VHH binders against FAS-associated factor 2 (Faf2). Designs and how they scored, part 19

Target 1, 346 residues: FAS-associated factor 2 (Faf2), of Rattus norvegicus (Rat) (q5bk32)
Amino acid sequence: MLPFRFTYYTILDIFRFALRFIRPDPRSRVTDPVGDIVSFMHSFEEKYGRAHPVFYQGTYSQALSDAKRELRFLLVYLHGDDHQDSDEFCRNALCAPEVISLINSRMLFWACSTNKPEGYRVSQALRENTYPFLAMIMLKDRRMTVVGRLEGLIQPDDLINQLTFIMDANQTYLVSERLEREERNQTQVLRQQQDEAYLASLRADQEKERKKREERERKRRKEEEVQQQKLAEERRRQNLQEEKERKLECLPPEPSPDDPDSVKIIFKLPNDSRVERRFHFSQSLTVIHDFLFSLKESPEKFQIEANFPRRVLPCVPSEEWPNPPTLQEAGLSHTEVLFVQDLTDE
Below, E stands for the ipSAE of ESMFold2; O stands for the ipSAE of OpenDDE; V2 stands for 0.75 times the mean of E and O plus 0.25 times the DockQ between their complexes.

## First folded at step 9 (VHH; framework vhh_7yz9_2)

Design w4 (from v6 with E28T M110F; at its last look DockQ between E and O 0.01; V2 from the best seeds 0.00; counts 0 for: pae E 19.3 > 2, unsure alone 64.0 < 65, placed apart)
Fold by OpenDDE, look of step 10:
Structure w4 (fold): chain B 346 residues (1-346), chain A 123 residues (1-123)
Amino acid sequence: as target 1 above (346 residues)
Amino acid sequence: QWQLVESGGGLVQAGGSLRLSCTASGFTFSDYAMGWYRQTAGNEREWVAFITSGGSTTYADSVKGRFTISRDNAKNTVYLQMNSLKPEDTAVYYCAADYEEITDLGEYLFDYWGQGTPVTVSS
């Protein structure tokens, strides 16, 4: 009966191959890879019981990713549903307590039927020749690589020996990869720190420059303000001088000492200096004010006071005196001493 | 922290061209293989093109002859030049980086993924 089975499987394979040309294999489209894995696990447990290696709960891609990330061995099992040795292998070898212990302790385990789209996809990648099919995968030399392949029926003890051998032979590579990864990580951390430090330094420099600019601007503004004040003051002084000159030019001529209608006035200035000039009795007090104002030594603002009696002379037009009185009206004598009081600071 | 930032996606007419860029930061770009994936609405992510750290390129059959992947290590950038675009190329395109070399295990594993850039090809 052996030759018939072989012929049948061969013919079936040929037919399947021929059909692949006519109809795309429905397994070629993976729509629910997780569902495929879960379905296989259920089927497996139904047939062989719950005592089995821990199935990786995810897609083939996820299993590979985790194996890579964790630097672990990944054992991949592809189940051939129609193969005569599959049941025996699963029942006697894969579910043996010692095998379960080994797999669970030392590697990740991913399994799927080749009749499922996900399993079929993996089968196309790994290209198994017969069943049962096991592949050991690990990260080696910066590449996920199949480091061992077991094909065909195998006894539990032999399976353990083969898996152990594969792992032991490749253990040094895993250690190497771990070291490399650590070094890489350290380097990355260092670089990051350096970059951060550099950025911080740059920011600090920028801030310093900003502050310097602000200080310069502040100084510039201050200097400008000072200059403007000086100019304003100079203008004020010039205007004042011009006004004094105008007043001087507009003064009536000084009366003669022989003029009976003249008044000799001695002005005592705040600086204790004395100035004397004659005026006419008929002249307004504004004239004596203008005279004093025209003097270089006179304050900018002043009032004129008489001591006998003590009074401030109304020399400037005010609301009370829109027209200042004449010297005569003010009660001045032929000779008078008047005091100039500085009001500039008031 | 590592970062991959895709750009260059958009709307293009069938037969047109588009160039995607992915800029990497936070790792030594020159040591990493770079790749492009795409995902259509409702479908799984499929690989499009890869370039190794050494500059070797691989393309999916669906894009072979039309797409070109390249890298500029000085700019930490990988590019995908897409020519002769078809409506079937409509997808979100993702940039990916991996320190490891591309394997023949039927899967391409990448350590880092970008957020993606959408490409729409109109008929």
Scores: ipSAE 0.532, ipTM 0.824, lowest interface PAE 1.1, mean pLDDT 89
Fold by ESMFold2, look of step 9:
Structure w4 (fold): chain B 346 residues (1-346), chain A 123 residues (1-123)
Amino acid sequence: as target 1 above (346 residues)
Amino acid sequence: QWQLVESGGGLVQAGGSLRLSCTASGFTFSDYAMGWYRQTAGNEREWVAFITSGGSTTYADSVKGRFTISRDNAKNTVYLQMNSLKPEDTAVYYCAADYEEITDLGEYLFDYWGQGTPVTVSS
């Protein structure tokens, strides 16, 4: 079932559209609505003097909007230029000091001639029967509503009494709307504060979770780095052992002690142990390095020194010694003591 | 406090489409009529479209058949679907809300206004 509000507004929209086709009057096209009001104000002052209620300087729509916004009564005067009683009303009632005081203190006052397009448009909306015509408009039940109509000539004392009666009968609706606006404003402030607090809490939770994720990832990355270092060290140790075994297998056989070209070398290792081995004078010094490297107790990096004279033997190819010499070319004796110096931390 | 926030504006070629959104907060959205207005530099604002709290729509003659206003009360949002855009549609578009008022003059009295979102149509 459709809500009554929906059905009512749909029908009203259709009737407003249809009414545009039924009322073909040249005044229905408003081209200078502010000019229409200003023209009336000037005409009024020329005919009746400058002592009059303060005219609202703007369109009917602007007057309605201001009355709604400010929660004030709007008094609308439609002037019938051709009506006999219009001059009497303006001179005697509107220009009376007590009427001026009432209108200026209690309401917005909008006035226009019905011969002008803006005044005619308002006439179509308010449907006056005779002149002079006054309507009192205020916000009631969420709509700008005509709450009083005065038609025909009226004396200033009666005008004051009737305007006052209309306002007094309807003032409580304006007070109620002021209270409702305050309540809506307070509710809006509270909702905004609650929404801001919720969003701040959500952002704090998201930041806390983001920080925890970053810390977990950083820790996991560090752990993976340590694990990779451990695996790389294990692989390095395994490769070193395999290389030592390969060198051991490739060593030339130890010459017989009876061999005239045999060299007996006693190596003093960094751990104070001694190792003896015979070499052939024709062998490269690299054989000495390979032998020492093949020993499980040897350092990973080392150099070999002789003492008489004290010198470092070139047992490994280098820029200074691209091709290491033979034992004979290095000047080693048939019996030699060589010292192994640990270079691992150099 | 109440708030109306427009979004979805930008640059688009003539003949293109753009959808504007306006999200409301701080009042009971379903009770309010919603409207779109537009303003070019140095001119008065121009009414574009209106949708009642009950969902009835009306449009300015200049956009009728090309623009569609709609609302989603669950999201507190009103939309303006703009199709077949022309260079003269270039403006800052404003969202407005009113406590469901209709007058015999066909004018709409709006309580709340947004800050606006610019739309530029080129070709």
Scores: ipSAE 0.049, ipTM 0.511, lowest interface PAE 6.5, mean pLDDT 82
ESMFold2 (binder alone), look of step 9: mean pLDDT 79; pTM 0.793
OpenDDE, look of step 9: ipSAE 0.475; ipTM 0.806
ESMFold2, look of step 10: ipSAE 0.000; ipTM 0.187
ESMFold2 (binder alone), look of step 10: mean pLDDT 79; pTM 0.790

Design w5 (from v6 with E28D M110F; at its last look DockQ between E and O 0.12; V2 from the best seeds 0.00; counts 0 for: pae E 14.4 > 2, placed apart)
Fold by OpenDDE, look of step 9:
Structure w5 (fold): chain B 346 residues (1-346), chain A 123 residues (1-123)
Amino acid sequence: as target 1 above (346 residues)
Amino acid sequence: QWQLVESGGGLVQAGGSLRLSCTASGFDFSDYAMGWYRQTAGNEREWVAFITSGGSTTYADSVKGRFTISRDNAKNTVYLQMNSLKPEDTAVYYCAADYEEITDLGEYLFDYWGQGTPVTVSS
């Protein structure tokens, strides 16, 4: 029966090939790859039941991509709908509990009918000779590669043995790829960490320099403020001195002790020092104020007080006394003791 | 549903330029190499340019230095900038998507093909 089957399939293939020249194979136009997979899955379940390996829900390329990414084996099954052994294989081998367990645990499983455009496309790539057809694909040398092919009817135990053998034979490659990926990832992580650390260090240094600059500027400003205050105070002092000198220059000459119209005034200063000078009775109280003001030991602001009776002498023009009274008008005697009160802090 | 849609074809004078675009949908564009093919009536489809998922480009000798292939993953689009066009460049241009590992394989091994856009270069 073997020769007949071979001849039949060969003739069919030749016929199909010939038909391709006459009419483009409708399977050559892939329009809905996912739909093809889903359709096959449904057909499969209708025919053989729901106890089967988990079908990858995606295109062949997607399956390859995921297998590559996950570094997993991909088992590809191409179903020949018209082949006599397909039913037996699916019922007895593919859907065997032990086979299901093996496939689901150790590999991705992609399957499609070669009568579907997606399956046909994959068939063109894998170029199966007979059915059932299984291919094991994995990442090898940075390329997804077929590492095993199983063609023809196979019993469950044999299938398990063959798949296991293929996987075991290629396990070292997967392990090596995993290690390489891990190393690459670790290197990348380390580089990133180094870069981050460097940037952090740079930022820290920049911040430190910024703070130093700010501190320097703050110190400079403080120093400038102090200097300005000193200069202002010096100017104030100079102005005060000039004013004192001006007052001194404008003072009337001191009367003679023999002048009957003179008043001897003893000024008691806040520092307990005493200064005496004569003035004329006809002179304004402003003159005695100016005299005191012109003294170096006198406060900047002061008032003159008499004790008998106790009163503040109006020596400075005020709203009440726009013209200060004369010494005579103020009721001073020939000899007076006047007290100078410091008002500088008031 | 997967789809490749070409655009940008048309009539151009010799020495002119044209930019083709191909927009992809229905699959993870970033995992695929993209390519341009062209076909004239009665001839086999010939490859023009490829760009890998990583951005590496290859060109047919006939278009090298004149054509530039590029891709924008954010837009799921591949471009073919065609400069210094010649009458010999007249063809239907097809966009193709292929898993990167099988990019060098024959027509039937490509995952997806567009419907094509005609380019006519007049003398």
Scores: ipSAE 0.053, ipTM 0.608, lowest interface PAE 3.9, mean pLDDT 86
Fold by ESMFold2, look of step 9:
Structure w5 (fold): chain B 346 residues (1-346), chain A 123 residues (1-123)
Amino acid sequence: as target 1 above (346 residues)
Amino acid sequence: QWQLVESGGGLVQAGGSLRLSCTASGFDFSDYAMGWYRQTAGNEREWVAFITSGGSTTYADSVKGRFTISRDNAKNTVYLQMNSLKPEDTAVYYCAADYEEITDLGEYLFDYWGQGTPVTVSS
């Protein structure tokens, strides 16, 4: 996966790759940060009782984000499990009723043991010198900033005084940020209204183009359908011509005029032309139909009539006449005039 | 509460381009440094690019000049424009976020990761 094969790597590239093993993946240092905070809360209650400030139940980064969003102070406590002053601080300062009231009313409170991965990562960020350790964090100059640090054992009255002093000294930065947020909100509302109108017009234009494309496709399909109909008509005409040629080739030969069983038939076609041909009395009437079908001037569909007596001759196989009769069986004389009736439109 | 969702991955020919997006929700995006990482099968995840909340960028040497990271805080989105792609860029790309502390004492500690978007560059 490297940009170069191993033999083409520069010394610098190899060195940079090796530094990855010295600079650990940030994820490997914290696996369950919320679990670390909940674990500390339960440990705290077991050791010091249930009368304590309300713990923020989330990661350090979540606590910072919430403090920024709500424009609140964030108090961070890092617990040194092995430090001799930690138990006294928790019992006598954090659990003092006046301290609990101050913390619960004026700030978010995040706490963790530095022996847990989440607490350790916060320790690396805040770089405390000793325990107990408290840091006050707030939004200042558009960034979350440590505005006070309290290190070492402190009595509850002094803790209250110092936390109050830090908050009072920094209150003006929170007021300034609230005013700036109102200005930005008003600007964003106006931009959103303008953007919504623009997006609505774009959506309308896109829908119009989609409908135009669909209409062009419908027109193209209709044009293709017409072309297919034309091709089908051409194929039908060609097939008809081939059928006429095949029937002409299959006609039996015309009998000699000397043949006593010869029948001369004069056909009156629908276009008033006449055609005559000799047939044999023994031939099926189908020969008459095949002869007429083979003529270029004949209708595509037709029937054959005799007039004396007037009747339609069964010249093609049908349900009624699976085997059409011979000329003899149909009662034709040695000379006949037959009429061809056009059935093409029926 | 929080979520990072990557998109824009896919299959592309060598020399082509892709634009990856990562949309964040459930935290104040403008507070966070954002990064892109990538991982091939059987290897450790490799850093690709970072962008601070203030817009300053840094890149791994292997992608300098070809990739550009950018952010749009109004849309809670970070982008990775990948140009002149090579088969070596084939990987699953991950988006990551870390809260920028405004103290002089902190370093980046990534808290949030996306699920990844696969990118394949065919030769």
Scores: ipSAE 0.000, ipTM 0.256, lowest interface PAE 14.4, mean pLDDT 79
ESMFold2 (binder alone), look of step 9: mean pLDDT 79; pTM 0.790

Design w6 (from v6 with T103V M110F; at its last look DockQ between E and O 0.06; V2 from the best seeds 0.00; counts 0 for: pae E 3.9 > 2, unsure alone 63.8 < 65, placed apart)
Fold by OpenDDE, look of step 9:
Structure w6 (fold): chain B 346 residues (1-346), chain A 123 residues (1-123)
Amino acid sequence: as target 1 above (346 residues)
Amino acid sequence: QWQLVESGGGLVQAGGSLRLSCTASGFEFSDYAMGWYRQTAGNEREWVAFITSGGSTTYADSVKGRFTISRDNAKNTVYLQMNSLKPEDTAVYYCAADYEEIVDLGEYLFDYWGQGTPVTVSS
């Protein structure tokens, strides 16, 4: 019966091939790849039960992508619905507990019927000769590569042995790829850290320079303020001196000691010094104020006080005394002692 | 769920420019090659441009020098800059995605196709 089956399948394949030239195979139009996979999964479970390897839930390309990303083996199963050995394989080998355990633990598993558009697409790429068909795919030399093919009916133990052999034979490549990726990642992380450190350093330097500049500016401003204050004080002193000189120049001549109309005044200054000068009785109290004001030893602001009786002499024009009285009017005698009180701090 | 969404189509005068965009979702974009196809009513889809995951580009002879395909992986988007457009460029433009290693197998093997965006070039 073997030759007949072989011939039949060969003829059928030839016929299918010939038909492809006449009518486009409807399976060539992949419209819902995920749906194809899900549909196959359901059909599979209906026929063989739910105890099976975990089906990858995505397209073949997605499975490849994930296998590449995760550096995992991808086992691809193409199911031939019309092939006589498919049922036996699925029931006895693929769904064997030991096989399930091996597949689930060590590889991704993608499966589809070749009667589905997605399965058909994959079959065009992998070009299986017979069924059941298994391919082991992994990343090798930066490309996803078929590293093993199992075609035809296979027993569970043999399947385990062959899959294990394929994986072991290629384990070195997988490990190498992992190491390379790790190295690349480490290098990238280090570079990033270096860049961050550099930027942080630059920022720190900029901030330091900014602070220094601010400090310099602050110092400069303080110095300028001090200088301005000094200049202002000097101007004030100069003005005061000029005013004193002006007052001195405007003072009447000192009367003679023999002048009967003169008053000898002894001024007691706040610093306990004494100054004496004669004035005429007819002179205004402003004259004695001007005299005192013109003295270097005199306060900037002062009042003149008499002790007998104690009174402040109205020597400066005020609202009460717009014209200060004369020495005579003020009741001064021929000899007077007057006290100068400093009002500068008032 | 995987999705390709084309945009940027429309009416343009001959000699004008248009930029098409295709945004991808539902798969790892960086691992896929991207392509643009166009189809006119009653005709088969024609390959226009292709860009690999690594950024290598290929163009159909009919659009070479006029069209530029590019991709932005951060945005999961592929672009087709079309310059010097001709009335002959009038078609529905489709975006397609496939894993890089199997792209050379033909258009019918692409995993994902967009719905298309119409481009009309008036004379």
Scores: ipSAE 0.140, ipTM 0.649, lowest interface PAE 3.1, mean pLDDT 86
Fold by ESMFold2, look of step 9:
Structure w6 (fold): chain B 346 residues (1-346), chain A 123 residues (1-123)
Amino acid sequence: as target 1 above (346 residues)
Amino acid sequence: QWQLVESGGGLVQAGGSLRLSCTASGFEFSDYAMGWYRQTAGNEREWVAFITSGGSTTYADSVKGRFTISRDNAKNTVYLQMNSLKPEDTAVYYCAADYEEIVDLGEYLFDYWGQGTPVTVSS
């Protein structure tokens, strides 16, 4: 019977050790799988010589990808370093000249030791039972498939016969895959050409529609501008007519001919017509301008001139005459002839 | 020529859900197997889920029961519904397509890849 305190620390030590494995060391980071392949090749050449099949120098994943893409057989060799038959197989079968010629001419050859991480990973995928181990892999029915497995020691002539049998039995599938792949490629090229033509047509149609929208907007803006100018001219005409009507309403009455302060003025208009009106000497010259402005035939802008002496009468407020004088202050006689000069153009 | 465009990635809280979409063009979608992969910084791409042209699905052990892959051949789209998200699911997720199916040889090698959509699972 052990003391509880002693037992307790022993149990805790076991749990502490076990906790290390529940949270294990980081799994091996990215290994150098190409290095595993090259290492095997160097080891192979040291043990068995340089006369051997050409090794695929790349990962298992790369070898599978190349075999799929190129529609080639892939022969995978898994080397059991500790198996008693491995040395004999490598020396007598793999290094036989006829085997080398067959492998080099008809397939990709990938090989690795199962003691290396890359080889062990492939071993987990292919699940070999014994060594030496060979697997033949090819694209069959749209899947990369193991189409032959050779396990155990085999003589070189039997190896050639077995590999040839596997390839002959499956060569028709590679031909079928090649034809189907070419059909898909032709269909894809045609579809791409049709899509390019459609996109070009769509772009052309969109550009045409964009130009139509721009043309409609330009026309609309021009129509709005013309209408705005028409409305502005109508407003101007209305304002002018209202001014003429207002001035007519504000005119003082014409004095009697019997009024001694009456001034008879004969106006010579730009159209060679004449208009007569009597004014009062006390009235501002603005009355003359307002009278003429109220006439239907008057220019929009005008000035009034007298002949003797020739002068422009200040009938509207200006810098020189802020308050236009009366007819008396301007020196007009009881009978006067005045000339209306059109200033509308400047 | 052909194109795979992923969408639906973003930032989500742990325990939340996201649905990723991948829309394909330039090939007959119904004939192709589709897959989802993910990649964290400095690591190789990790397979997540696979769906055959016939609709059969397979999942990585790390996501089984939480993620669902599906496809809609009428929309040329494959989906990845990601539920019960964990911080270790943080990665760039890639859509992949292949006419030839490499299964049961320890490798899932796809010929066509999208540009990826980032997913971040916080807290």
Scores: ipSAE 0.271, ipTM 0.681, lowest interface PAE 3.9, mean pLDDT 83
ESMFold2 (binder alone), look of step 9: mean pLDDT 80; pTM 0.806

## First folded at step 10 (VHH; framework vhh_7yz9_2)

Design x1 (from w4 with S30D; at its last look DockQ between E and O 0.42; V2 from the best seeds 0.00; counts 0 for: pae E 8.1 > 2)
Fold by ESMFold2, look of step 10:
Structure x1 (fold): chain B 346 residues (1-346), chain A 123 residues (1-123)
Amino acid sequence: as target 1 above (346 residues)
Amino acid sequence: QWQLVESGGGLVQAGGSLRLSCTASGFTFDDYAMGWYRQTAGNEREWVAFITSGGSTTYADSVKGRFTISRDNAKNTVYLQMNSLKPEDTAVYYCAADYEEITDLGEYLFDYWGQGTPVTVSS
């Protein structure tokens, strides 16, 4: 299981390690510090077996970073390849079950040979005097600090006692730092919540303003639509009035009452009013429609009916009646009553 | 939630100058030490400059005398003034921040990193 201690820097180093397997130019390789650690782990297992403390698989800098972040002790082991006491220490102390249990339960364990570049770099930083060498490192007073050094061969019981003593003597510094971090975290969470509340209020204000702009635009558009409808209705009314006037001017003259071919027609309009006009038997029924259309009182759409016999007169050209007949051909009498029926129910 | 945003990178001729800026948000900037790092393809990230929360500065030998790190706590911003640029300064430059002051165990340890800004120095 991966520990909480993985960081962006730790992730970058894992990526850097993986990138090396697809590198185009081996001469560009500068340093392989993770390889130095893995190499030591494999050498250890070959020589001493697989019963050992869990090795930190990463650079010294990564181990320091994880120990700092997690507020854990870091045990650093520097191995002297040519020193016979290193071999004895690894076999008898590091492989002892009680030592393994202590190291695995209470600390991070980083180990490397000083014959490898990474181990040599750490050796320059820690400046050991002899081997085997152990350093205990922890965050103390805001600084990663060596709080204990063990140099030379040591038996497993003594190692346990000395490591425990170092950790117990320094535990209060870790407890204090843990409390300070919790306080800082609570302060950051509160500030983040305040910032989020401010941004939420700003977004709410922006949304309200956008909704108001949208509402004003909808009202303006609706008002424009109503104005266009009013103008369209006025144009329609004007056009209809002009058509009525044109038809009135084009009507044939009303025949004299003395004309033997004169037809007197009484129209009953839908509003129960009556209108009389004389027509000539030779005129098309369209003249009747044009006369009625020219009246202000007439419906916009209508039909003309006779009652005896009951029939609709074909006064307008249609598919059924492309050429409306004359009054004579329609069989109208010298005096006729016709009914105007409103058809504007469409 | 926290963020470090670098700006000011770009293309410049050798001998020229650039000023990088890194603006921080989501944490108390005044309490943080700040640093600049750079990285070329296939190489480890290289430390460039460091400034403590108290304003003390330290530089890598390769940039000493040419680069200046500074901070403006009122603007939550750290700057890297890069003068007398060389083609070998070509890299992606990263801003970093850390609450604890880490003075010297061979590496400077930073918990917060920016996304980086590319700098190219042409001949």
Scores: ipSAE 0.012, ipTM 0.467, lowest interface PAE 8.1, mean pLDDT 81
Fold by OpenDDE, look of step 10:
Structure x1 (fold): chain B 346 residues (1-346), chain A 123 residues (1-123)
Amino acid sequence: as target 1 above (346 residues)
Amino acid sequence: QWQLVESGGGLVQAGGSLRLSCTASGFTFDDYAMGWYRQTAGNEREWVAFITSGGSTTYADSVKGRFTISRDNAKNTVYLQMNSLKPEDTAVYYCAADYEEITDLGEYLFDYWGQGTPVTVSS
């Protein structure tokens, strides 16, 4: 009867293999990996009780990621639902108090049935030969690697011994990875600090340059303003000179000393200088003003004052005197001393 | 702080081409393996392509012959050239970085992930 069973299993395997080609294994599509894990956990607890190692609550990928990140051992259990040794293993070995303690204290534990899509996927990756199947995974030489495989029924004591052996044999690698990671992190932090310092320095330099530019611009503007003021002043002086010259050219000729209708006027200027000139009585006070204005030594703005009586002579047209009076009308005598007052600072 | 910034996503017609870029900062790019993942609406992330620090490339079967991953270490950038795009390629594409090498465990584990760039392929 032995050959028939072997042939039957072989034929069944061939048929299963052929069927795999015809009908994609429904387990090939993982749609809810978390659901698969949760479902397995419930099934496990229903069958074997709640005294078991702490199941990793996440996908296989997440378990690997956490093991990598935390530099911990990950024990992966693949449950074969139809395998004869699975129940015994779970009941007697996996749920043994000493085993639970070991697993919970020293490693992450991920488990799933190979009948679930997530478990099936992991099975395809790890390629177990028989059940129960355990794989110890850790980060070694910059790779997550299976560092131990346990396949087949195993007793609790042996399980403990084998797991301990695997961990002890690989403990040095974990330590080295931790050191490397720390060094890498330190280097990264240092680089970041250097980069920040450099950027800060660059910004500081840019700011300095900006300020220098602004200062230069400010100085330039000030210089331009000064130059404009100088030019304006020069123009003003030129205009004033031209006006003086024009007034001089327009002055009536000086009367003769023998002219009975002439007035000799001595002008006392603010600088204590004296200027003398004759005018006609019939001439307007504007003429004497124009004469004084035409002098180089005269102030820019001035008034003419007589002392007897003291009065300011209306020599410039005003609202009150649109036409300045003549020298005669102003009451000047044949000889007069007039005082020129500087009004330039008023 | 490390950063991965994806770019180049968008709308493309079936049969068209798109080039994704991912620029890395805050870590030693030359020492890291780089990869691309994609996630469709309602689905889990699936790996698309991987390039090691040494320049070795790996592709998912679904994109082999159509996609090309490359890296420019001088620019801290990884690229995904996508040719002959199909509606099935519609997804958010994520850039990822890993200091460790590719595992034989059926999973690609990455230390860093970008925010993703959407790719839509219209029929």
Scores: ipSAE 0.483, ipTM 0.812, lowest interface PAE 1.2, mean pLDDT 89
ESMFold2 (binder alone), look of step 10: mean pLDDT 79; pTM 0.789

